# VHH binders against p49116: the designs that were tried, part 141

Target 1, 238 residues: p49116
Amino acid sequence: EGPLLSDTHVTFKLTMPSPMPEYLNVHYICESASRLLFLSMHWARSIPAFQALGQDCNTSLVRACWNELFTLGLAQCAQVMSLSTILAAIVNHLQNSIQEDKLSGDRIKQVMEHIWKLQEFCNSMAKLDIDGYEYAYLKAIVLFSPDHPGLTSTSQIEKFQEKAQMELQDYVQKTYSEDTYRLARILVRLPALRLMSSNITEELFFTGLIGNVSIDSIIPYILKMETAEYNGQITGAS
Below, E stands for the ipSAE of ESMFold2; O stands for the ipSAE of OpenDDE; V2 stands for 0.75 times the mean of E and O plus 0.25 times the DockQ between their complexes.

## First folded at step 7 (VHH)

Design wa2 (framework vhh_ozoralizumab_d1; at its last look DockQ between E and O 0.60; V2 from the best seeds 0.00; counts 0 for: pae E 7.6 > 2)
Fold by ESMFold2-Fast, scan of step 7:
Structure wa2 (fold): chain B 238 residues (1-238), chain A 121 residues (1-121)
Amino acid sequence: as target 1 above (238 residues)
Amino acid sequence: EVQLVESGGGLVQPGGSLRLSCAASGFTFSDYWMYWVRQAPGKGLEWVSEINYGGSSTKYPDSVKGRFTISRDNAKNTLYLQMNSLRPEDTAVYYCARSPLDEQFLKGDYRGQGTLVTVSS
């Protein structure tokens, strides 16, 4: 059995909508986020181990972990997305909603706490200077999480997660041989991903979608898209 | 050629029931999750139901939960939406869809032409 991920899986190139508007709006933010989501799901579906689990298991896995994959993608693509500018625009929109008395103070606090957690996570990853190989394996560890309720094939999923962990360890030890504690510093960042609400991520980044639709509802469609369909969309990939 | 054809819409009194049907052709129906979406007069599209490949898992927004039931017959390539306890705010064109994405994100995927449901005051 070969490695879990090939060099091809390290490539993760997001293409932003163009032209960028002078002032960010919910439609531009939603399109940008959708491109990252599509890229993340296309990345996942290209993994032979993922394909081997079968369509029902694939759908259940991604529905359980899409927020963690999306957040890792935000951190990895923070520069190309100008994520700080997008978050500033979201904060400005929230302040507008307060002035127009459209949102409760409790909800605004909840959303602001989520933005703070997201910024802290992205900053921690930037400070660690996580490379493309490390991001690919962190995404694989998150994707092959056997501990979500309702999953089938949990033993096989756990095997793939362990393989991802082993290959990440091997890579880090060989590439960053002088930094004995690098792997530990990276791995202790992962639990924070599960503390971030997928409902709030949807509210921040996906408000331009069909009313009341959840990302859970979109996932089966994206995973079933043929390569030609994916490449024909405004999804950004290489 | 992918085709989705909705039927079963009509005029009903508040508290009434309707069952919508969607006939699918041109693709392997059992390989796709299916969705119902609606558009009320003067409003945007709203997702109202989803169903997995085999019909064992369904999901609804709170606005229709407990009143609407999605189901499918893979042998007949047909999707259904049973609507009970209908309210004036359920008045909309109902669409059968293979994707819940807005047409702004869709290029070459199909949503049916829709069936009108009017709940009289």
Scores: ipSAE 0.606, ipTM 0.843, lowest interface PAE 2.1, mean pLDDT 88
Fold by OpenDDE, look of step 8:
Structure wa2 (fold): chain B 238 residues (1-238), chain A 121 residues (1-121)
Amino acid sequence: as target 1 above (238 residues)
Amino acid sequence: EVQLVESGGGLVQPGGSLRLSCAASGFTFSDYWMYWVRQAPGKGLEWVSEINYGGSSTKYPDSVKGRFTISRDNAKNTLYLQMNSLRPEDTAVYYCARSPLDEQFLKGDYRGQGTLVTVSS
């Protein structure tokens, strides 16, 4: 078998809604987030190994790790997205809820901690200066995680994860030969993704659009979207 | 062309039952998770049921859980919604959809024209 990833999987270009408003409203944030979500899901779909697992397994896999993939996407696209500005806007919007006593103290703490974790993760990735190849492989490692409950074909998933790890190792050794411990430094960032709540992520980035529906529920559709539909989605502003 | 055609709506008394059907065409029905959504007068679109590719997994919001049952027949390209113990608040136009969300999230029309369900004494 050939490599798990090719150069085509390295490209990860997010197109932001245009024009950027003076005030980042909830709609803009949600639109930006949805574009990243679609891009992340379609990236996964473009991997032959992912396709080989079948649609049932694919869907389950993405449902299990979408938050992690999304978060890696945030890190990778942080500059293009002006993530710090988005997060600040989110906090500002939350202030209204706080002032109106719509949230419990504990909930406020949870949400603020989540935002902090997101910022720290993205900052840590920036400090490491992770390149496009490394991001691609990290996303693959996260995607092909066999340790989620309820997954089928776990042996095959594990095999793909190992392949991703091996290819990442080879790439790092080749590209960063002077940095002996770069691989380890990169991989130790992954556990932070598991500490992040998908529910809180959903609330922060998608509340304005999804209503009573979950991201989990729309993932199957996103994965089946045609390229034309996807393009229409990323070029249109509601 | 993607087509979703809902049927089975009507007037029913509180506590009554209805069974909605949706005939799908123009796409590979079995390749999509399917949904029922509804829109009550003056309200936004509400998700009311979800079913996976083969029908082995279903999901409901608390508002209809225990009362509604979604099912599908992939051989007939048909989606169903059995509605029991209907309440006045269930009055709405019900849509069969390939997405639980409206066009503000996903571009395009991914649901049918809908069928009206009226629950009234």
Scores: ipSAE 0.604, ipTM 0.819, lowest interface PAE 1.0, mean pLDDT 91
Fold by ESMFold2, look of step 8:
Structure wa2 (fold): chain B 238 residues (1-238), chain A 121 residues (1-121)
Amino acid sequence: as target 1 above (238 residues)
Amino acid sequence: EVQLVESGGGLVQPGGSLRLSCAASGFTFSDYWMYWVRQAPGKGLEWVSEINYGGSSTKYPDSVKGRFTISRDNAKNTLYLQMNSLRPEDTAVYYCARSPLDEQFLKGDYRGQGTLVTVSS
């Protein structure tokens, strides 16, 4: 009955591994991305409406949308992560892999197109100066998508998505009352998230995981993780 | 105390079969997706199977698909891996795990001690 999100869901602070290495490497990129992934999943888990859907529905929702949530997180944290520097390092590595004949030409084209789409998305979000409240509601709209195949409780998920949309509308109208089209500009950025390949995101950011594993496979573990264990994973502290 | 204890490994000829077991204790087994991972001598860890809470959904990489079958018995807190048509490249220590992530990214025990499978003539 209350609001879908509270102020605790607006806070989204990413802490980077320290110190930053002299040369970016696969381990640093993967740990940085893993921290963002864990932060994103813990954010989703903290929402009472999400908790109310049950374990199998939770897992199905996050498996369907994790790449969209992660991409929103990249855009929100692009400056803290030095994302442009990370992407430049990845591009240089890919170019060296071509010289050594380690990757097919079709795969390279797919990966470069994905990098370009990601850069364009992040630039468009930065131009709009999307704030933390807006990001939180956008993530909720993406999370509570009722259209994914195989979901149960679709009517309840749709109700939660509509509530997220209404709360975003109310926030934007109060906070940006002079900008009549801000909501529309924000919402038209969301379809670009559907163009992001989860397989390529894994290749770009998660090459340090156990071989052959997908992010889909770790989501049930992350969703089950206790808060103290989660904090140890995202800060490196024990 | 969380414990995962693998068994059923051994020496087998190419084309043979083995069935691995993993006894779980110290946590609510039925609340976790479970995994098998393996480590060949001198190699890194490789994920080889996944099963959801109730066993209705399973996944495998192409390297083992059609040859390996993961299953679970939640009443006995036991995870299984049926391995058929074994090949020399399947030689590894096999671990059951609550997460496919490497220990460098997780604190605490996420896998057992392992059981050695050797496929050799």
Scores: ipSAE 0.018, ipTM 0.454, lowest interface PAE 7.6, mean pLDDT 84
ESMFold2 (binder alone), look of step 8: mean pLDDT 81; pTM 0.833

Design wa20 (framework vhh_ozoralizumab_d1)
Fold by ESMFold2-Fast, scan of step 7:
Parts: sequence; C-alpha cells; structure tokens
Structure wa20 (fold): chain B 238 residues (1-238), chain A 121 residues (1-121)
Amino acid sequence: as target 1 above (238 residues)
Amino acid sequence: EVQLVESGGGLVQPGGSLRLSCAASGFTFSDYWMYWVRQAPGKGLEWVSEINYGGSSTKYPDSVKGRFTISRDNAKNTLYLQMNSLRPEDTAVYYCARSPLSEQFLQGDYRGQGTLVTVSS
C-alpha cells in the first residue's frame, strides 16, 4: 500500500574520492566505481517492496541486475564522476596498446564496443535530460525484473515492476504534459542496458579490487552491511 | 565469482623445466585473453606471456622468448606455462591474469595468490 518509491529514493548523491590523482589509475577508478555500486545497493535495499521479497530473493535480484543498476548510476552521476574523462583515458590507453601490438585485437574490439555502447547510453540519457524521479523509477524497473534466469517469486517481482512502470507513467504525464512521446523515448533506452556485458564492466571499473574478489562475492556483503559501515565505505571513513 | 588458482611452482636447478597451471572458474574462460605475469623480489610486475581466446596467437618478451610456451585448454578452463631452460633471473612469483587491457590503468588485480618459482643451485 502506498507508492513504490518515496522522496528518499529519488535522492542519489555520490561522494567522490578526493583528491583526484594527476593521472587516472586502477585504484582511483575502482574506488569511485565501488562507491557508486555501494550507493546503488544501499538504494535498492532501502525500498520496502525490495525488503518484503526476503534476503535470498534480494541477493538473486541484485546479482542479476547489478550491471544495469551500475550503468544507470554511471549515466545519472556522469558529471560528478567526470565519466567522460575516465572513459577517454581508457580509450587512449587501448589505442596506445594497439599501436604497440601489446594486446589481442579481438579483445580490444569487444571492450571498445562496450565503451561506445556505454558512451551512447549516457549521451542519450543526457540528451533526454532525465530527472531524479525518472532515474529512480528506471532503476526500480530494472531491479524488479522478473525475467532473469534462476529467480524465484517471479509473480511478486513482476507486480512491483508493473507498479514502477505505472508510477513512472503517472509522473511523466503530469510533469511533462506537453511532451506526449517522452515516456516512450525514455523506455526505449532500457533494452540497451541488457546488451552491456557485466564481465567487461567489472574489468573496466573493478580491477583494483584486492584479494581475488569479484562483484558477485561482495554483493551479499554489501546488502548485509550496517548503515554506519556503509556510510564509512561511501565517504572513505574507517 | 571469478577465480584463478595457480599451481606447479617449486625449486628447480638452472637449466631445468617446470609447467605452471592456472585453473579458472566463475566466467566464460574462452571469451578471455589470458596472461602470465611475474614479480621478482624487489622488482615490479613483468609480463611474461599472452594468449588469445582460442590459443592460435601467443606473444612473449625477449627475456623468455624461445624458452617459455603458453597454452590453454578451453574445455578444462585451464591455462598453462611450460618453462624450459630456466635461469636464476626467472625466480619470481608467477600470476595468472585475465585480459588486462592496459598495464597502467587495469594492472594490479591479479586473480590468484601466485605460485613461487625459485631457480637456484
């Protein structure tokens, strides 16, 4: 009963590590990405509908959609992150690696394709001037996806996704009443998220993780994290 | 979860041979370019071999060219390094790594504890 999301779920504030190094490195990129991932997971677990599904379902949903949530977060926080600068630096290094014949051309092409898809997605969201309410509901739509393999409680997940879609429609029609086609333009962007490889996202943004850990292994830890511990992670406090 | 587990290291005399293995799990092994890298005591990480997805293309630095052979078995999700004519300067911890795209930006998250190779009389 009541709306799926509250005003607290619209607020999405990323705190970047400081200072930014003179030359971008694996550790700075990983720390920035980790903060965004932590923020995204904390956002998801704060939703009452998400909590109602139970811990096992919550873990399965986040493991299935973390890349989609992370990519939406990159688009939403692109200015705060200076994402274009990070991606340009990565592209420059890949181009230098091609010139030096240090890396497989096939792998470089796969990664370049992923970067171009990511840039295209972020540019399309910026061009549409997606607001905080729209981002919150798009994140809810991808979070409550009933169609990932291996999920249980799919009927309840589908109900929450439909609720998110209906609330987004109501918001857009009331707030952007003069733009009859805005909702359609927004929704047609979502299929692109599923074309982006979580493996390549992990390779680009999370290679600075220490101790042979993966995103799949840290998701359950993040979801069970105490609020104080979580705040320590996103601000860099001990 | 992504996991790489190195094995096969040990003590060997100069001129000897060792075969290192890396067991991969948690990802589609055949979609990834694979590396062997090493770190000698008091030195930085050194790339020692590269192999493409299917094993048809390999590359080596001059320091190991002709002595080391990288190979892979995609059916077993395993990477190998055959090391022949070993020298004292080959003494290092050897790490298995998947598809690092830039040594400056994406190096440093080697998904294994490594395996120690000591070449000494």
Scores: ipSAE 0.000, ipTM 0.134, lowest interface PAE 14.6, mean pLDDT 81

Design wa21 (framework vhh_ozoralizumab_d1)
Fold by ESMFold2-Fast, scan of step 7:
Structure wa21 (fold): chain B 238 residues (1-238), chain A 121 residues (1-121)
Amino acid sequence: as target 1 above (238 residues)
Amino acid sequence: EVQLVESGGGLVQPGGSLRLSCAASGFTFSDYWMYWVRQAPGKGLEWVSEINYGGSSTKYPDSVKGRFTISRDNAKNTLYLQMNSLRPEDTAVYYCARSPLSEQFLKYDYRGQGTLVTVSS
């Protein structure tokens, strides 16, 4: 049959809240992150192979990998988000929290280590100059990961992951034919995504989701949203 | 996963007392500043108390100062709110909340399901 991804799956356009405030706050960061998360889930849902796995499997896959998809999205959209500015503001705030004794040093250390891992990942992707096709296939590789606990249909998921890997290889070999080791350099970056704590990502970027609402709890509802509702979330319009 | 479960709400007469509890799980409770916030019918969310990770520092708005006392038991992963001299205007759903960073920047990343307090004769 045809390729795993079409040209429409390469397009990944984040619309930021208007405008970036002079003093960053939890609401701006949360809205920006929510738009990226919803864009990422809508992207996944648009893939025919993903749809073919069925609703229950789709929910389980996204629950298992949302943090990896989100982090790849942060790297891909780092410039449009001014991610370095957001992270610098968070770092400055954490350093002030140490001085004001508002959080324990151990907690601040965990959050700072997470931010450093995130910065390292995004810097690595920027240095490699990862293009839109490469990001689309990397997202597909992490989405179709058969090795998360509790998954069903693992053989079919593995076949889709292998198809993503093969199509990425074909693309890289054709487009970057003079760089023999480019694919290897790209693929060795992926394991770092699993070292990122989803709980700390949630605390840094989704703190505006007040209440007992977790990303895991809202995933089934986001995946069932109509296209207009997804567009409302990613543009902030309703 | 992070869970905050409130209990202890109910119907009480003006001048009465209630003690709310919040059972925390899925995170290192002692690493977080904790809060009680409330929402009265038809009104917005109102902050009613805060406590640092060790329990040595607490803060209240004037509306509840001297009547409410926040406390925590880190060994039991439990947050408490002792409410005395209750008034009809204290009627609200009370939520237990935590902050991942300072109160000013990253407020209340998680909030419980709430417990209803009704002050009426």
Scores: ipSAE 0.000, ipTM 0.155, lowest interface PAE 13.1, mean pLDDT 83

Design wa22 (framework vhh_ozoralizumab_d1)
Fold by ESMFold2-Fast, scan of step 7:
Structure wa22 (fold): chain B 238 residues (1-238), chain A 121 residues (1-121)
Amino acid sequence: as target 1 above (238 residues)
Amino acid sequence: EVQLVESGGGLVQPGGSLRLSCAASGFTFSDYWMYWVRQAPGKGLEWVSEINYGGSSTKYPDSVKGRFTISRDNAKNTLYLQMNSLRPEDTAVYYCARSPLSEQFLKADYRGQGTLVTVSS
């Protein structure tokens, strides 16, 4: 009764740190990635269906899927972020680490395979010319995944995922009526997101987070701040 | 050893100005978002201003916007807070704080000892 996503959920605009440094460094990459992660969580928190599941379920869902949401965000914002330049800088650092015997060959291979998977995913999305509406629904399908271990309210989550899938289908059939295979081409890209390691994503993009700070540990904090902001509490507070 | 050392506080008349400084050592200063936070007598910590890694982005709450200016000098490992048009309600201990997270996450992992600012006639 009413759409899962509104037109406001199609808007996904990343504001990059300025100025861009002459040479990329870990803090610029971390700041850029943190902004994208925040934007992604802000987007998720704005969905009424997501809010209706309650804070505990919201935290569990985002902890389970943040890497998938982040990767979709990287693909969507690849041009704004100059992602190819960031990945090239990381690859150059890894190649120099091999020459200096600072990292094992097995570890470097694992990280390089992750970068390759990420590049191929982003290239496939670019080649398909995925629009803002399609990205919004793909993120919703990923967010409302009922199959993560330890979830409660799985029947409600499954209903929201099915609603996301149906609304994506309706949109694609109406907007790209001449391309009967488009939806299938888009959906077969999604399983690749689950093959990418959240630990490697964290090492590549969030190296600036130090001490006992991990993405898992900050997720409840971000979602709580977002909730206060959406309720007008934090923006209107003293 | 990570250290943040604030200075520049003191007694000032309403309408006056003060410039606070924070000398950072023991870490790569340019890798951290920096904050000024304050604590008035008998009250909790209040966020006053934030600045990104390079100094190109700053934010303030409405209570100090237009009166306070945060800045940084990464070559000197120093953070500044220029406070103008001071009011009695600005009376507080001011702390320099760092965070590895972006502005939107507002998580400080270290702060200094503080410098007292008293606005009174």
Scores: ipSAE 0.000, ipTM 0.119, lowest interface PAE 17.7, mean pLDDT 81

Design wa23 (framework vhh_ozoralizumab_d1)
Fold by ESMFold2-Fast, scan of step 7:
Structure wa23 (fold): chain B 238 residues (1-238), chain A 121 residues (1-121)
Amino acid sequence: as target 1 above (238 residues)
Amino acid sequence: EVQLVESGGGLVQPGGSLRLSCAASGFTFSDYWMYWVRQAPGKGLEWVSEINYGGSSTKYPDSVKGRFTISRDNAKNTLYLQMNSLRPEDTAVYYCARSPLSEQFLKFDYRGQGTLVTVSS
């Protein structure tokens, strides 16, 4: 019956905006983050198990977990993005902006705590030297989370998550056979993803977006168009 | 109110050139990736060019690469499309479009009324 993920789902290659500016700015950061978000959604859409759940379930799952997928993507692509440099630029820009409002002491704490959580997460993944297979399966575990409110097909989602966990375990046991506790160290990192606010992620990385466009509003549009295109291809429509 | 107003369309012979303009108002033009998209008679929308915030990065599909050049003047809030070596298959209504994100597959949140380009058979 084959694995949940194929080798094509292990490849995750971010193409950065070109040319890189001499000095980092909000627009470059937003563009880089947007590319990663789109890559992450495209990755999810390409999984046959995900497609099998149907449009409404797919939309609900990605709306619930996009921040977790995005954060895993940041950790995985940290070197390609020069993430440490981007975070330093965000901190500098944000401190200058927030310091204008003396009543924003609590807001400053919330945002800085979010940045520290993100840095800690990315550092822990780097120290563990998480490989491409491990990232693919961690993203699958996050994507197929049956415990988000409002989901339908929760039993099927749970089965796909368990399949992802089983295949990750098999891979780690075979590849890192001398490290009996590696899987436990990796899995213990996942709960931290749910403590990071999607609202704050939007403010940090998507502050270059203007108007009333939100990540939540974009997700169903992208998934709906791709699902319709996929269905048309399956039915042989021209 | 956000507005995008295209101009410069017309009738040209194959091999001819035409320059389209798009005047933007009601938003901070320099904060958006801008696009030219076209719709041929009886066909769907086709992306023909994209440009980043500052104008330093541009992309084109193979169908127009080397013939079309997108550019922008952020001081004038204006987007341009220089079309050279025009072919009959370039006949379409050309729209100026805005997206808050860089990816061409995302929905354009605003588009203009369009300008018709007709290349003789």
Scores: ipSAE 0.000, ipTM 0.119, lowest interface PAE 16.7, mean pLDDT 80

Design wa24 (framework vhh_ozoralizumab_d1)
Fold by ESMFold2-Fast, scan of step 7:
Structure wa24 (fold): chain B 238 residues (1-238), chain A 121 residues (1-121)
Amino acid sequence: as target 1 above (238 residues)
Amino acid sequence: EVQLVESGGGLVQPGGSLRLSCAASGFTFSDYWMYWVRQAPGKGLEWVSEINYGGSSTKYPDSVKGRFTISRDNAKNTLYLQMNSLRPEDTAVYYCARSPLSEQFLKGDVRGQGTLVTVSS
């Protein structure tokens, strides 16, 4: 049958809020992160194989892997987002908090460890010079993960993950024929995504959400969002 | 389930005082910086105060500096705001918020329903 991903799934263009403020604030960071999250979920929703699994499975998969998809998106869009500037500002504030309170709780340590893991991941992807096709297939491998607790239809999910792996291999062998170990170097980066806490990602990037709203609670609504409404979110049109 | 519940708001005359409290539950309170933010009718959210994990460091904007005092009791999972020398422009709904992020990030990730403070004669 046809390929898992079409050429349209390789295009992943993040439009940032403009202008960037002189001082970083929760609103700008949350708006930027929300646009990336919406773009990532719209990307997933547009895959025919994903649609074929049905609404309940789609919701369960995205709830299980949104943090991994989001982190891959951060790495892919790091330059557009000026992610290094955002993370440096957050680290500076956390370091000041430690100095002001010598007896800081475990939370600041957890948040700093998360930032260091995120920086390491993004730097590794940048050094490997991962291209748009490779990112699309890495996101597909993460999305079609059959090993999350509570999933049904795991054999079909595994089939789609294997198809993603095979198509990535075919692409890399054709495009980077002289680099025998490129695929292996790319794939060994993926386990690190599972070590990153979704709760800490929410605190760093989605602090601007009003009230007790969690990403888990809004996922079903984002997945059902109309194309016009979705485009309004990712482009800033109202 | 993470919850923040504010109380202590009410009607007070200019020059008066109020003490707000915020009861936290569902998380390790001592691991978070805590904030007070307010929203006056028809205006956006305004940062009012922040306090570090142990209560040894506090910060205030010039609009409330010297009049408001933030404090916390980690044993009781409670945040406080002592408001003295209240002015009509302090009229707002007051929210408590948590975040590991400091003063450059103004909203926090969790807020309660708020408590209304009205300063009028």
Scores: ipSAE 0.000, ipTM 0.168, lowest interface PAE 14.1, mean pLDDT 81

Design wa25 (framework vhh_ozoralizumab_d1)
Fold by ESMFold2-Fast, scan of step 7:
Structure wa25 (fold): chain B 238 residues (1-238), chain A 121 residues (1-121)
Amino acid sequence: as target 1 above (238 residues)
Amino acid sequence: EVQLVESGGGLVQPGGSLRLSCAASGFTFSDYWMYWVRQAPGKGLEWVSEINYGGSSTKYPDSVKGRFTISRDNAKNTLYLQMNSLRPEDTAVYYCARSPLSEQFLKGDHRGQGTLVTVSS
């Protein structure tokens, strides 16, 4: 019955906290990341196919894939976020921590390797010039992943994923008809998302969260948030 | 202002156990990822364990996996490291440290003064 995604699901507009501070700090990074996470969750819950799976399944899917959705969002919004500036500031801080003998070199190496993987992913997406329709369908493919442990309705989730793949193929073949291998080049980028540690993403981008909150604990609350409350979160801190 | 004070180190025989504690003050403990790192005589710093804000996620290198357990009590602003099946190569000064992305992330992070663990007969 109609397409999996409508034009309303293609629009993905991140509103950044204003102004960007002269010196980046954990609170600015955390608020920027939180806005992107909220936008990503709101995007997911607006999809009729997603709603049709039911609240328990919706929560399980998002808990399993939030890091993949967030990373795709970072790549899509890299310019709006000045992501390269944020990552450079984090790298500089980590290098200073090594020189000041404040933290384990092995731990800093793990975090630096994660930042390198993130930079490589975002650069590859930028080099491919991924458009808004392609990002929407890549996010849908990631969201409707039937292979996460503990999921119910896996056959229905798989059907929605296949529908996302088919609609992406149709879009790419129509829009980029001269580039026979474009779809393959785009799809081979997706496995890299599962190599990204959600724990390191949480440390890098969400360390400024107030109180005893984890992303896992926040997800159910974001998914049941009223539209007015959601809009307050997205636009509220300027 | 920010202080991390480690305790619980001592002399133990191979195969023995120790529990280290780290008392945190001067910051909102529950807002920070916490780490245990160690430095053996004549070696560099080695990451030993990490724990997220609420204690739901922990990580260990293969050298201590299955033997060490990190935990935290946010009500008491205290970090713990339970060390079991200790080996001579675990001999080191153990430091409590907080995440590089702290409230002063561009000014660097803090670690404590350390507690000595010696594993020998």
Scores: ipSAE 0.000, ipTM 0.144, lowest interface PAE 11.3, mean pLDDT 82

Design wa26 (framework vhh_ozoralizumab_d1)
Fold by ESMFold2-Fast, scan of step 7:
Structure wa26 (fold): chain B 238 residues (1-238), chain A 121 residues (1-121)
Amino acid sequence: as target 1 above (238 residues)
Amino acid sequence: EVQLVESGGGLVQPGGSLRLSCAASGFTFSDYWMYWVRQAPGKGLEWVSEINYGGSSTKYPDSVKGRFTISRDNAKNTLYLQMNSLRPEDTAVYYCARSPISEQFLKGDYRGQGTLVTVSS
């Protein structure tokens, strides 16, 4: 009983690798992205409702929605990551490569379109000035998605998603009472997350991990680490 | 399991030539940009050449431009570096590297163990 999320779940602090290289490279990007992915899974695992679904359901949910959670995290942490600089550098390089190379093909075009969609999403979130509470509830709505194929406990997942939606509505209505259309503007951004390719996200951000493993294969191991870390916090251990 | 295995390095006199090969396995070779990078003793990694998916686009730094030629055979999953007019400063361990995206990058997401090229009289 009580709210789905506590004030602890609103706090989302990404620690970037240091020092930042003079020129951006895939290893720095991969390390930064990996930290964000781990932070996102730690965040999810800390939710009592998520824990209540059980380990198998937790794994299935995160495998289904990790790209949506990760993209919301990119938007939320965009300034800390200098994400616009990273994306602009990648786009500039890809555009020059396409212009010089008539045979670089549809793949680079697909990757570039993905980057533009990501930039558009992050820009829309920034323009709306989404706060930490709103991000926490948007992540909860995405996490508790009952409509992914192969899920069990669908009715319980749907209950938690509805609870997240109700609590977000209550928060926005009280905090932004003067903007009667704010909630609608926020919610209409979510469908775009479903259209983002997880394979292209892996290619752009997780090249160092993709060499031997996929994100789908690594998720159970990350969730085990997050479970141990979370339990340590509950028992008072580091 | 992703593997990149370089070969063709050796001792050569200044002005000589060498051809390096890199045998790729465990992934769809034609979906990756390929790179040659090198590391001289006591120095960092230096980008030497890059080639796109189909081999139609190649790039070189000024230090090797006109002397080195990168090529690939997607049917054989093999990357090549033809090195002509070699200089003592070309002495390094040469690595082939892969990248999923078109990027002028000094380090790929996967590299082989390298092949030593020594240019000395």
Scores: ipSAE 0.000, ipTM 0.128, lowest interface PAE 14.0, mean pLDDT 80

